# Designs tried in a protein design chat: VH-VL binders against Small ribosomal subunit protein bS1c (rps1). Part 4

Target 1, 263 residues: Small ribosomal subunit protein bS1c (rps1), of Porphyra purpurea (Red seaweed) (Ulva purpurea) (p51345)
Amino acid sequence: MTKNNESFTHRNFAAVLQKYKYDLNLGDIVAGTIFSFELNGVLVDIGTPVSAYLPIQEVSSNQELNNFNSLNINDTREFFLLDYNVESRQLILSIRRLEYIRAWKRIRQLLAEDSLLDVRIKGFNKGGMIVNLEGISGFVPNSHLNNFSKNTSSTNKFIKLKLLNVEEKSNNLILSHRRALIAQASSNLIVGNIIEGVINQITPYGLFIKAGNLKGLVHISEINVKQVERIPSQFKIGDTIKAVIIHVDKKQGRLSLSMKHLK

## First folded at step 1 (VH-VL)

Design fb4 (framework fv_flanvotumab)
Fold by ESMFold2-Fast, scan of step 1:
Structure fb4 (fold): chain C 263 residues (1-263), chain A 122 residues (1-122), chain B 108 residues (1-108)
Amino acid sequence: as target 1 above (263 residues)
Amino acid sequence: QVQLVQSGSELKKPGASVKISCKASGYTFTDYAMNWVRQAPGQGLESMGWINTYTGEPTYAQGFTGRFVFSMDTSVSTAYLQISSLKAEDTAIYYCARLDYGGYSEWYFDLWGQGTLVTVSS
Amino acid sequence: EIVLTQSPATLSLSPGERATLSCRASQSVSDYLAWYQQKPGQAPRLLIYDASNRATGIPARFSGSGSGTDFTLTISSLEPEDFAVYYCQQYSDWPPYTFGQGTKLEIK
């Protein structure tokens, strides 16, 4: 639920803008030119007769970057219109909020594209690895983290990960390292491609094939045999075979394979 | 009921041979590999290898080649472990356990025999 | 071959306490790790498979976690019947599938 009558700020801000005949609303993205530095913020000209102010805490989502080193007098850039301070008669701007909105838009695009991502490691807790992607905090649960990689990882290094879930309301990303490793090891895992693997198991319903970090099954119906009784006589554990990928379970690292069209 | 029933305890002299049986019931014998696991007195579990019940082909762990033979008889749904030229160090409880090779991530021992004690003494 | 190392060798606790048992692999086994419980005079019983999935009939107090090389079996609140020897087992490499040396959980 939205409340139009939540605070003095929302109602009186609209009245102030109407008095000055400007079509500006809280949440707007405005262009502004930096013209002065103050102790705890920056004055910005956005074309209004009232001052616009960028507080130091609104410069970046990264606290270590909450300084004015990246800002110069006469620089023009985009700002998020965050609030209006009635007492100081200043419009309050934010770069942090603008970056947040754009980062979440980018994250949603990356999720839709199922992208392999370079993500910064922030640390570890008992449940998994804490990471940062586009300024947004993320988490790799132990069930999706290769513990060997955990032993070789260090803070501030980048790691290849894939997104599992995103939730903007809780500012939370869930990612998988194991899914990324499978994707990297299996860059040629495309339906229709030929893959080489080693026979790991011979069963009544087919052959289990080991190819790197993946397991595949050549179902009995996908083997070039004229009689089912001939499978044990045609194949031996440890044999290298070629097979066509007919289905990929990328999440579990499982393959359905066919030998029917290979000679 | 789904179960594995092993033959009774054996007392043998060094140099003798022994043949342990593991009879399966309640499931299709050839749908599961049969594994053999040894446990020496006061020690942990040691995998000896397995036999593919569909092909009859045995696979042995390092240290269990030569004197140890895995075999089976599908007509009676029974797997066998034969140890020849018995040594005192072969004294142990021997377990059979089934391995489901039908699942992509289900290659673990879900059903065990009760164990057979083999004692080798002079 | 992949070697599994369990720690501690012996863990002495009282009923109601939390037990944490570790299993470390010499190389990555992904999630292909199972846990077994063995009581004196009995065959082993499957507890956990694929690192974190409880076998049918296993109480909710048993949980498994980890992947790759470091694995943990947790018993959230010990019952008297839980005092036994616990083994981890990997099935990611070629057969035969190797076991850890075991952790003995005993009453304090």
Scores: ipSAE 0.000, ipTM 0.411, lowest interface PAE 12.9, mean pLDDT 79

Design fb5 (framework fv_flanvotumab)
Fold by ESMFold2-Fast, scan of step 1:
Structure fb5 (fold): chain C 263 residues (1-263), chain A 122 residues (1-122), chain B 108 residues (1-108)
Amino acid sequence: as target 1 above (263 residues)
Amino acid sequence: QVQLVQSGSELKKPGASVKISCKASGYTFTDYAMNWVRQAPGQGLESMGWINTYTGEPTYAQGFTGRFVFSMDTSVSTAYLQISSLKAEDTAIYYCARDFYSGTYYDWFDPWGQGTLVTVSS
Amino acid sequence: EIVLTQSPATLSLSPGERATLSCRASQSVSDYLAWYQQKPGQAPRLLIYDASNRATGIPARFSGSGSGTDFTLTISSLEPEDFAVYYCQQYSDWPPYTFGQGTKLEIK
């Protein structure tokens, strides 16, 4: 199907509909009943005396799903009124365009809600992770993708992400694993809150603590010890401790911790 | 596309000074620290220190204080390394490299600049 | 400061062979260790981070293992493009972070 020789302008299309006394416009969502399958498309009854046709390429945005397996004769569903083919004199319907519009409406809603999302992993390239959200392809740059092993992950695995940038006009969807991790840890990253972690390293000036994916330091001045030389005697690598967050370095992902506030 | 582009090679006499640049693109410059790494001819990688791109505060490794100065210009997303009173022993390739903050402690270096060769000879 | 010692200094192998490179830390770095590849005239390229996680675009023949003080980079079957210098780096202590001296992998 040629798209510039076999379509009407909106003005010309309105004139055709007016001749048949119908209140339909290009861009409308219409209910239709499938009544026949052809080699390259499906005939749909939308209540008009002119034929309505769903081309196989308008069934899905995914080429592998451009088939008729999900469609049954006598089923009624919603379609987007895409165009009018002058040569075949048929109204052209789309499921693909309808799903695209609804997906972007949902994405805008999720962005407004600042939602933590379960997003399907589709693959990887040199620059980052390719994902799918609501049927729309998205990208997680390497700079926003952390602690996700390619050895243990499959391309069908889901990952927690947050939206970073969305632009429907350019069909651009950028997401961040980094923002999702911060969001999941936010309740524990407040000055004055107690955090539990494992001693990862012992030094003369303090203890390095690993708390999940976060690293913190308990400086010797924040430990209840009489002499600095006694730290290795009082603590062992692998010991669990509780400490109060006294500073959060969001740029380095590091915590300054104190044991003096826990009596 | 996240990348770091460094200024071209420099040939200097002992006692001169040099200032090399590292221009960042494809990300928010102030969100990541910028590291400097030296590699003398036929030698390994040596960390020189880093600069906090949000505050402008430099931190130097032992052995790189005095003659070495880290600076930046946020308006052009560029970090700078200045070496004063150049000596023959300063002959090396100097790399800038971004560390990565993700809400966790991940400080591996990615991406790297292509390197700037500084040659000090009489 | 934490000192990283790599061994061997030079490893001579043929394409198709398995390469095993070692990195030992003077004190525990947990799993805060990365591996880089450097070809002549080029900047280092990230291969492995957090001891065992392969960076994006790195072939499956590269793998990292280890924890604490002993770490290994393995290349299961060498390709011609793999002959390069390999460096380990720790980021367990406060910055600046230290590198090993490097292992040169050269064609036999």
Scores: ipSAE 0.000, ipTM 0.356, lowest interface PAE 22.5, mean pLDDT 78

Design fb6 (framework fv_flanvotumab)
Fold by ESMFold2-Fast, scan of step 1:
Formats: C-alpha cells, structure tokens, sequence
Structure fb6 (fold): chain C 263 residues (1-263), chain A 119 residues (1-119), chain B 108 residues (1-108)
C-alpha cells in the first residue's frame, strides 16, 4: 500500500508504456489536443490511452500568464513530457519546460551567429542592466553599457545588444552594449578608414585609444618609432591622434589601428 | 624564470619612515605594471595601488594617498614603496605583485616584507 | 567601490571531497575575476584568472566558473596541500582592484 505513494521510477514508466506498445520517454516533445478544463489544469489528448494533464503552473514561466485565457478546447500544440503521476495515473505535460528548452537552443544559435539582438529591458541594479531575451534572464555589466541611461523609464523598452557569454546552468546570459555599438557603426568601421581618438593608456607594446564608445590599439609595430625612442617621450595621455583601421574584431569589441603612412 | 625579491623586515617607531624594495628578474621590467598589496595581521588582502613601470606614473587606492609613495628605477628593475609618518596601523606584510597594464590580476608575487610599527 | 563577498568564511572538509567556494560582487565585473591561494607564511599564488582560465602549473582539479556578479571556485577532489585560504579579486575597472575577505579551507 505505501508503495503507491512512492515516486514513479523510469522502470515503472517504461512498464506502463510497454503495456500500450508506445515508444515514449520522459523528456519527449509530444503533440496534443486540449479537450477539457479542470480547476488546476487541463486535460490533453496526446494519442495514448493514458490521459495527459497540463497543470496551470506549467503553462508559462510568467506568473501573469499562468492562466487558461490563451488555451481553448480543440487547440493542438506541442508539449514537453515532464512526468508521470502515479496517484492520478496521468502523464504530466509542460509548456514552460518546452519553452525553456527551445529558448536555450535558440540562444545558443544566436550566440554562434553573433547576431545583433533586440532585447527587452527589465530594470537596473548597481552592477548593470537586467534584461530578458526569449524568456531567459540576462545581464549587461556596467563595463559593457557604454553611454546608456540607467533610468527606470526605459523599463520594458528594447535595446540593441550582442551576447557576450551564456551560462545555461545558472540560467543567465551576459550581453554587451559595447559590441552592439560596434556592429551598428559598421558603415564607419571599415578597414582602411581613418578615425580620430584620444590616447587612454600608454604601454610598451602600444597605445590604447578611445574613439567615442570604442576602444582600439595601435601596436608598437604600427607606429613609426625608432628603436632608441620610447613611446612616452612622444605621446601623452589625453592626446588626440588619427589612425587607420586595419582590423575590426566584432566578437571581442575592439579595433586594431595603425599610425603608419599618416602625416 | 620570473622572480620578485623584496627587502627584509623592518621594525620602526611611530613617526619614522620606511622604504621597501621589490627587485624583478626573469622578464622585461617595463612590460608589466607593479602592484602593491597590504595584509595586516590576521586580515585579508588589501590592494594599495600600482605603478606603470613604462611611464613611471603611480595610481593609489583610496586611503593610500599622502603618506604612501610608489617609485621605481628601471636601470635596476626595482620598484619601491615608501611610507612616511608611520602609524601603528601600518603594521602589516607588504607584497609587490606583477600585473598586466590592461588587467589587474597578479601572476607573480614577491615573498612579502613585514613592517612592524611599535614603540 | 566594488565589494566582493566570499562564502562560506570557513569550510571544513576531508581529503578526497569536493570543495565549492563562492564569490559575489556588489556590481558586475564581467569576467575580470581572479582566484588566489595563500598558505600560512607564504605569498598568495594565482590559481584562476578571467573567471575560468587556469594559471600555468595549476592542477586540473581547480576550476573556475561564473560571470557578472556570481563566481565559483571548485576543487574536484581535495589534496592535503589544498587546505589554505582562498581569495577572489576583481579588476574590471581601474584601481582599487578589490579582494574578497577570503574563505579558509580547513581539515575536518
């Protein structure tokens, strides 16, 4: 008797499906038709003799959307096969879990494509901007916000961003406004074009240049400096220089610059 | 191999001055910034600031301005930390550490110099 | 000023066990986060930089993860020499490059 209150195992689930000769496993995506509404969920026909149930809390990850207003009798759609409830003898379905899995697959594709994205602003905290992309929470660090207002009046508006990093285990995305600005300025960021910027840092291997919202490097090999001369004797922090773009690294958000052959 | 060797321990009275050295070897001194880190007895690590070994320009963390001076001598690949008007609360182990100009993580550390201020 | 908070303050474990150390930043440091190990009477030693890159000579059992404000240092199977104090450090902006208060890993 107490056995009936134990958690259903994969073995027991397989046995139930074997009785009906179905090749279905927990984690499968199944097509189903809604046929009845109950107090805390809906009944779904997925083509099996065993009934399937979609609990109200599995309709959406958004609390405001955990209702039946978007669902109608005879609606057909895809569901994630979440569990089997031994007490009610029903397969448990989820739209929330399916949306989560598909969102992460989409995000991985967007990261691989290095796409410029329209991302919804959710708010701000001390460390940066909180955003939402495809239902997944994301964050834009202050170091990657570059000249963006942190006003709460921007909440629920969209901003152009690029993915910087993704961490599925922590269910979090790291995005960059800086990389998006580089992508949007692509018509001006062409190899061979001359840009003007301010020296921000002097190092033995080159000059770091601030050009508006962009950062660039003039490597020592791209400066006409004699072996006996030192960069600090010729340049000062805050000096304005002109340089030719020789490389644009869209993924890292940086420019490689040259001062050779310029007067 | 990269090595940072610091001067020996110092015992000073309040009001005195101390100058500790950090001699670098195994790499080009000016290719890396030199950072200073303090550790008071039983406490954690506290960043004091850094010196750009290429330009000679020091940058101090809040709380380490005035009495603390970072300097260097490229001819002997040595960075210096001078503390004037010593106070009892300056008692600590002082470390030098090598860092990149664009980043502040410290890949090599000196062995530390214990400065004790007591009367 | 960016404040780094490490937890737990003290972690008591036995050799062979997995250690998980946390570091949380008061504001985003992107991936500009390093981990250091310090044994009594010794200078700190760099373990991890840029959140997840293992420093030269550091055993594979050490790994780092995280970005933004939440970071983790994991030691997959503790060796006797791993019992030490561990510090995280941020370098996302110009100095001061702040350190966490440290986590002491001690033998149970």
Amino acid sequence: as target 1 above (263 residues)
Amino acid sequence: QVQLVQSGSELKKPGASVKISCKASGYTFTDYAMNWVRQAPGQGLESMGWINTYTGEPTYAQGFTGRFVFSMDTSVSTAYLQISSLKAEDTAIYYCARGEYTYGYFDYWGQGTLVTVSS
Amino acid sequence: EIVLTQSPATLSLSPGERATLSCRASQSVSDYLAWYQQKPGQAPRLLIYDASNRATGIPARFSGSGSGTDFTLTISSLEPEDFAVYYCQQYSDWPPYTFGQGTKLEIK
Scores: ipSAE 0.012, ipTM 0.408, lowest interface PAE 9.0, mean pLDDT 81

Design ia1 (framework fv_ixekizumab)
Fold by ESMFold2-Fast, scan of step 1:
Structure ia1 (fold): chain C 263 residues (1-263), chain A 120 residues (1-120), chain B 112 residues (1-112)
Amino acid sequence: as target 1 above (263 residues)
Amino acid sequence: QVQLVQSGAEVKKPGSSVKVSCKASGGTFSSYAIHWVRQAPGQGLEWMGVIIPIFGTADYNQRFKGRVTITADESTSTAYMELSSLRSEDTAVYYCARGPYSSGWYGDYWGQGTLVTVSS
Amino acid sequence: DIVMTQTPLSLSVTPGQPASISCRSSQSLLHSDGKTYLHWYLQKPGQSPQLLIYEVSNRFSGVPDRFSGSGSGTDFTLKISRVEAEDVGVYYCMQSIQLPYTFGQGTKLEIK
């Protein structure tokens, strides 16, 4: 009698799941609430009669973070539907896979936006610097590494970089420190600010100024000089001058400068 | 004589971009700056920006921050002003004007103007 | 931004009589190079602006002797000694000492 009731219960449960037609596919992103901690994983309520389970190895791609310290009972968040275990009738969830998918989506957006990125240094090899961006491994070739110390004391520090190339299939993420330095200098410059620079070249059209790693131009109309036959009579190469930024050309790393608005 | 000739009138939808040209003749393009000034119907003059063609460098009125781009092509003696993300309040006549390098900005010769109408 | 204020905003003059237009700047337009970057333009009905006076008092090429500019610091005046029918239009002062370059509101000159 009891065995007949057990087989009927299993049959009815399968029919109920089928009747409600939960639209779940492997690869779906589902919202779930954590309701219980087990030895090697976490039970999650995703709104189905079928149990959902987050294994400890699916909490993070970083093994040191594969623990329950960041998870609490009644936490609601998104999970990747990784697998379905037919034997235990459990849906297997992943935070690790979800983070990976979102990281690559962010990387593609950052590349399109030509953004300056804060990237963690993992180490160095003969060809360059190994980095980590959003959990994805990346590489800065020596040809794009500018004025940087190669040693283990730099490990786990952050550095400003720009993306050069990305390919998800090969997990290939190539970055540049040199381009980041140029862009960072340009982004730190504001129209209306006064800068100091050294006269690098004198021409009939104006003064070329070296300000750090950027080149500036003070056009002849922006100099406190009128009706002068030669600019060199007032200025010489190597002189330090102050000038107001009136334009920034980010593509070329060039500044337009004015001395008209200064004493 | 010096002459600045601008492109013809344009009608644009909100959110689109417009690019107005200004071709210089009768003088040396590389010896002068080219300024852009607009005038909304029944309103006064508003300075938009300037380009120094020999350097390819431009400067802008911050009121148009991120929306205006001024460029120059020395081989054709032509300056361009492109205004993006157009709004109805951008309906105006757009002028180019030539400015001397040594005497500061003053528009000694002006183009005929280009009417840009922004309507849905 | 430097604010340029013109007075009057409109002026009606009998032909042959003088006219005077004032322009005041919110700060001095005198540069350390000794020049004052104040200019005057005329916009005739349906036409582009045309330069009349540059750097306070210099008449542009082809501008009639009846037009004269004067002033210093923050106060400037454009005078027409004998107004003619051709002088009808809107007059603008402009400063070019500081970015952004700015214009006055304009003064409309009409013939009675």
Scores: ipSAE 0.000, ipTM 0.364, lowest interface PAE 16.4, mean pLDDT 78

Design ia2 (framework fv_ixekizumab)
Fold by ESMFold2-Fast, scan of step 1:
Structure ia2 (fold): chain C 263 residues (1-263), chain A 120 residues (1-120), chain B 112 residues (1-112)
Amino acid sequence: as target 1 above (263 residues)
Amino acid sequence: QVQLVQSGAEVKKPGSSVKVSCKASGGTFSSYAIHWVRQAPGQGLEWMGVIIPIFGTADYNQRFKGRVTITADESTSTAYMELSSLRSEDTAVYYCARDRGYSYGTFDYWGQGTLVTVSS
Amino acid sequence: DIVMTQTPLSLSVTPGQPASISCRSSQSLLHSDGKTYLHWYLQKPGQSPQLLIYEVSNRFSGVPDRFSGSGSGTDFTLKISRVEAEDVGVYYCMQSIQLPYTFGQGTKLEIK
């Protein structure tokens, strides 16, 4: 009966599952304590007879962060049960996959709640702003980001955004700054109300005005023009005007304004 | 009492595929790994691969480079080995065998064997 | 791949006499867990292989005590203290320390 030199952590796993009522399935979230560092991974005690291993590639979704700097001996945390390796006789764990699953669950909740989000700015490219929300990469298209904020050096700063679209397959989020600005607007953002704003841009098609943190458009057909050749001849950037709200597009973050019955 | 029962003999043409079954009884099927081993006439034993049903993991001898697929159906306690692009040198008795654990590599019980003949 | 080499390839033994089969591996079969993954199987004529000895020296259930295994590292031996007629067949050693698992070429045991 004592010819067995097997240690508890290396004994027959199937027999121990029957004896101790262990119920492990791939995809389970398990609690574990780090007890040893190896060249390419970390040994973790998850309370099973078989040892568990966290490969360096499974520490982070960012390959540059796949290192042991964030891990310490005797740290206890949760892991995703990823696989079992036949040759090494070890259960394979992942922090990367666990963080991914939790981030996407939270993002789905935030989308359903139409929440106003604090999102970290990673940088800019020609198409828009690159952001990170809960470890998931996101993008704010130029069409949903005004030119004023785009040219600010804001890397690693937070910005208030709202989700437009969620693409879990591509691990990407599409967000809007304009939608967030509309959501932060006061309760006076009602059709028929008068707002006061500053002319921010003059175009042949109308005036773009800034009212607090909101932007609106006064189309040329909604301006009281009296036989004038060009809009720029009547208005200057920085001029204060009053306008009536004629349409609010909360989904796209747009205001349509009219000066027709006002000065 | 543990028993592994395999499907019957097959005669196949070159280029075809064969799928051999191995039904386990007398134990918890998902608690063990199932290996496949073949033996050509007059030759020794050759390991083909393994499946661990509870983890859904399978590993293969690279010699069969994409030709072998091992699967398991826990609801019927049956493991399967499918070998494609058959050649005459694939003529052999194919055995399933139970690992006494998940990765001990110790084959405590064997099926009766399935003769697969590949001829033109 | 790990190469397993058995000697002799065949032997004939008078009933009641001992028999010895050697198995050598191209690299050590000692795992970092302290176990040596070397196993012995017997294939009787017309039958499936059956487990005799696992992890160098452990007899499988129902295997007579006249069978014993020994060795370490790369050199292993299977001994039968008193050969019986029922022991006729082909003996195989096998390593399971790394994939792919590999067998020796087999040793045929016959009665004189």
Scores: ipSAE 0.015, ipTM 0.556, lowest interface PAE 8.2, mean pLDDT 82

Design ia3 (framework fv_ixekizumab)
Fold by ESMFold2-Fast, scan of step 1:
Structure ia3 (fold): chain C 263 residues (1-263), chain A 123 residues (1-123), chain B 112 residues (1-112)
Amino acid sequence: as target 1 above (263 residues)
Amino acid sequence: QVQLVQSGAEVKKPGSSVKVSCKASGGTFSSYAIHWVRQAPGQGLEWMGVIIPIFGTADYNQRFKGRVTITADESTSTAYMELSSLRSEDTAVYYCARESTYYDSRGYYFDYWGQGTLVTVSS
Amino acid sequence: DIVMTQTPLSLSVTPGQPASISCRSSQSLLHSDGKTYLHWYLQKPGQSPQLLIYEVSNRFSGVPDRFSGSGSGTDFTLKISRVEAEDVGVYYCMQSIQLPYTFGQGTKLEIK
């Protein structure tokens, strides 16, 4: 029944706007001038005969900043048109929602620019690291954490990350530490260069190599023919090897390596 | 709660192609290799190939002679198996299965399987 | 390719009695890392295969103690100490020491 009541409220709001001949819709960004302070909010003139109200909870996404210290009478600024309260007959405004929209626009821009970001660590779970970027929660999968030490001492510290995927609809950010490490080391991660590392895992289709803070794969087709019998039987976990970089996937933070033709 | 959820059953004509999806949930998609295994009616299991999403690399059973292509989309946690030039003999249930490839765990076995997708090839 | 051969191809067991399934590989499944890459799966009627035993003798999470695996090199055995109705299905061994991964032809277990 909440959905029916919500729909009914929106229809009443539309009727009010039609009566006054104004082209305003919920979700619009409107300019308004603050003209009065009340105990739990401020009254704003948005150019309509109906006054609008900004609740104190809608001043900022940061709880510590939900106060009137940044607001003055006769200030003109942008607000998000959040709702219409049928009981009080007030248009409800939000600065918090406007900040949210701006944060997501910024995040999409950062993704497009493939930016290296300072991101705050919020905690860890079985699948990876929980982070916060521009007030939006994000997640770094274990596969993209490389050698990062997972402990409570890291909480509230910053880490260099890159965005991997974003979806505003689901309020979801996926980020990569592995991709950030590759970006920071990119001048030394050149196709054709030799790197040294330790065998971390042996599989029928290749070797996983740990090289400092970086992870790479030597596909079975990139192991010398002399060394390919089954799963490479001459290799052991913990062995040190040298390999040539044959591909650097900066987007996904992946290194492809080859041991072919190395002496 | 780890699940591999596959696309629904398909009926195809000989000579066409089919693309089956396998969506992973629970855990980190890129920490696993995704294998494809088929089973013809009343027959045993046959390995078709594998994709390693973290590197975008795939390997195939040569029996399918360039007819099979396995891909992955990390943004949707979905692996795909496309089989072309279909024949009546390709009628089978196609399964995806997960193998751990990362870090501290050395899993070279299929810990979780999809529910299977029946592909029927008939005129 | 490594060939996996299972015996018997089918067996019928009275509830509560033991069952034994053998698997033989055409090559040793022992790797230089000391591990043997032989695993057992169960496919119940109308269902996907499920992992029972990995690396010869390790029970997967949730697998009852009545299941046990043993063997070395090329000869392996899966034992069920007392068969229950829920154990009906086809059992497969698999090697993962080299590509392509290969399965035995399956052993169908039925209740008398």
Scores: ipSAE 0.000, ipTM 0.452, lowest interface PAE 10.7, mean pLDDT 80

Design ia4 (framework fv_ixekizumab)
Fold by ESMFold2-Fast, scan of step 1:
Structure ia4 (fold): chain C 263 residues (1-263), chain A 122 residues (1-122), chain B 112 residues (1-112)
Amino acid sequence: as target 1 above (263 residues)
Amino acid sequence: QVQLVQSGAEVKKPGSSVKVSCKASGGTFSSYAIHWVRQAPGQGLEWMGVIIPIFGTADYNQRFKGRVTITADESTSTAYMELSSLRSEDTAVYYCARGLEWSPYYYGMDVWGQGTLVTVSS
Amino acid sequence: DIVMTQTPLSLSVTPGQPASISCRSSQSLLHSDGKTYLHWYLQKPGQSPQLLIYEVSNRFSGVPDRFSGSGSGTDFTLKISRVEAEDVGVYYCMQSIQLPYTFGQGTKLEIK
């Protein structure tokens, strides 16, 4: 781009293409072959008499990667058609925009498939954890960070998450660690299976159990002990117990447990 | 068609900063230049600067050097103009406007926001 | 900076009569590409500016035929062949060949 360059508005681009009878529109994905490097971009052959130009800023959404190290002469790849510069008579291409569009398409597919994802931790704020999935910013609310400490030493590490919601308009994803923990354990969360856990809280109504990253409740009616008159007299916080899964609440991430048949 | 919608009026104290937003709706944002122009009460138009979102390039009127910063968020189709170290003479209506071309030489500004009144007083 | 000077600063016309506004630049607005980067805007009372003419003589979409621009180098003219009540406002010329972009001081058009 120089002081002598001009471009068309979107309304003007159609008229130029109509005159030259090319079947190209702004927003099209075009195949092109890199044939020359210039100071601030590369020249690409897309099979038209007009030249095509990839500015250095359009190589990547990551400013650190806005260079030509990943590109070679005679490389053939796909580009997004951004604009037309009337004075230089060049079509303006983007890899950055194409990758953004494709990332959002993949994210919608991952949401539809209810996939378990490895996601990079970028940092934390008061409301939760900030993450990055395929170049798109995401957020895990504190209410969905079950058994996870907000610690800056976790930055740049990966965590297993599930998508909760997708907000393309705000360029943001909402994800859940709690749902990911349930998904990872789902094959073992079968009614009738035996689970081992640690007593985390004792109440007159039952025992709250921590089983790994999952939470369970043994209701007083499901305790099979010799002296059931008073629960706190038979159990202590930190005790390890075995129990049978009698109900799984996947939405809340809770288990109902029984000790009746394990005496 | 394309509209530029600006944030609401603000009253600021001398020495503070103000950040005005300009959201594009109904059309393409990234491939157009977004200009900022101000107008003091009863005065003419003064160009402050421009950003070309697809290239991340911004240029400023040297008169405001060090005080004005123009940014853009392509994902929300929103441009921002932040003016710091505010003085009473910065009291003005601030407009954003879309350029006809994104190139360094422009045919003019075709779509204008409604304006944001910024009053600087103590 | 390029200085843009408009004359007159105010103009009162009877409806149906013509009006003419001049704009002078402190240096040529002709680029080596053959284009002259001079534009005209109208700001109606209480409204945002609107584009009338771009690159000296090109009428913007929706602008009536009664508006015309002419000129070259450093001297430019905006003409209204038949002034109507809706034309009331302040007219500005602007150059965009060099940063910073600069406007004329404005010409206020009033109806008699």
Scores: ipSAE 0.000, ipTM 0.361, lowest interface PAE 22.6, mean pLDDT 78

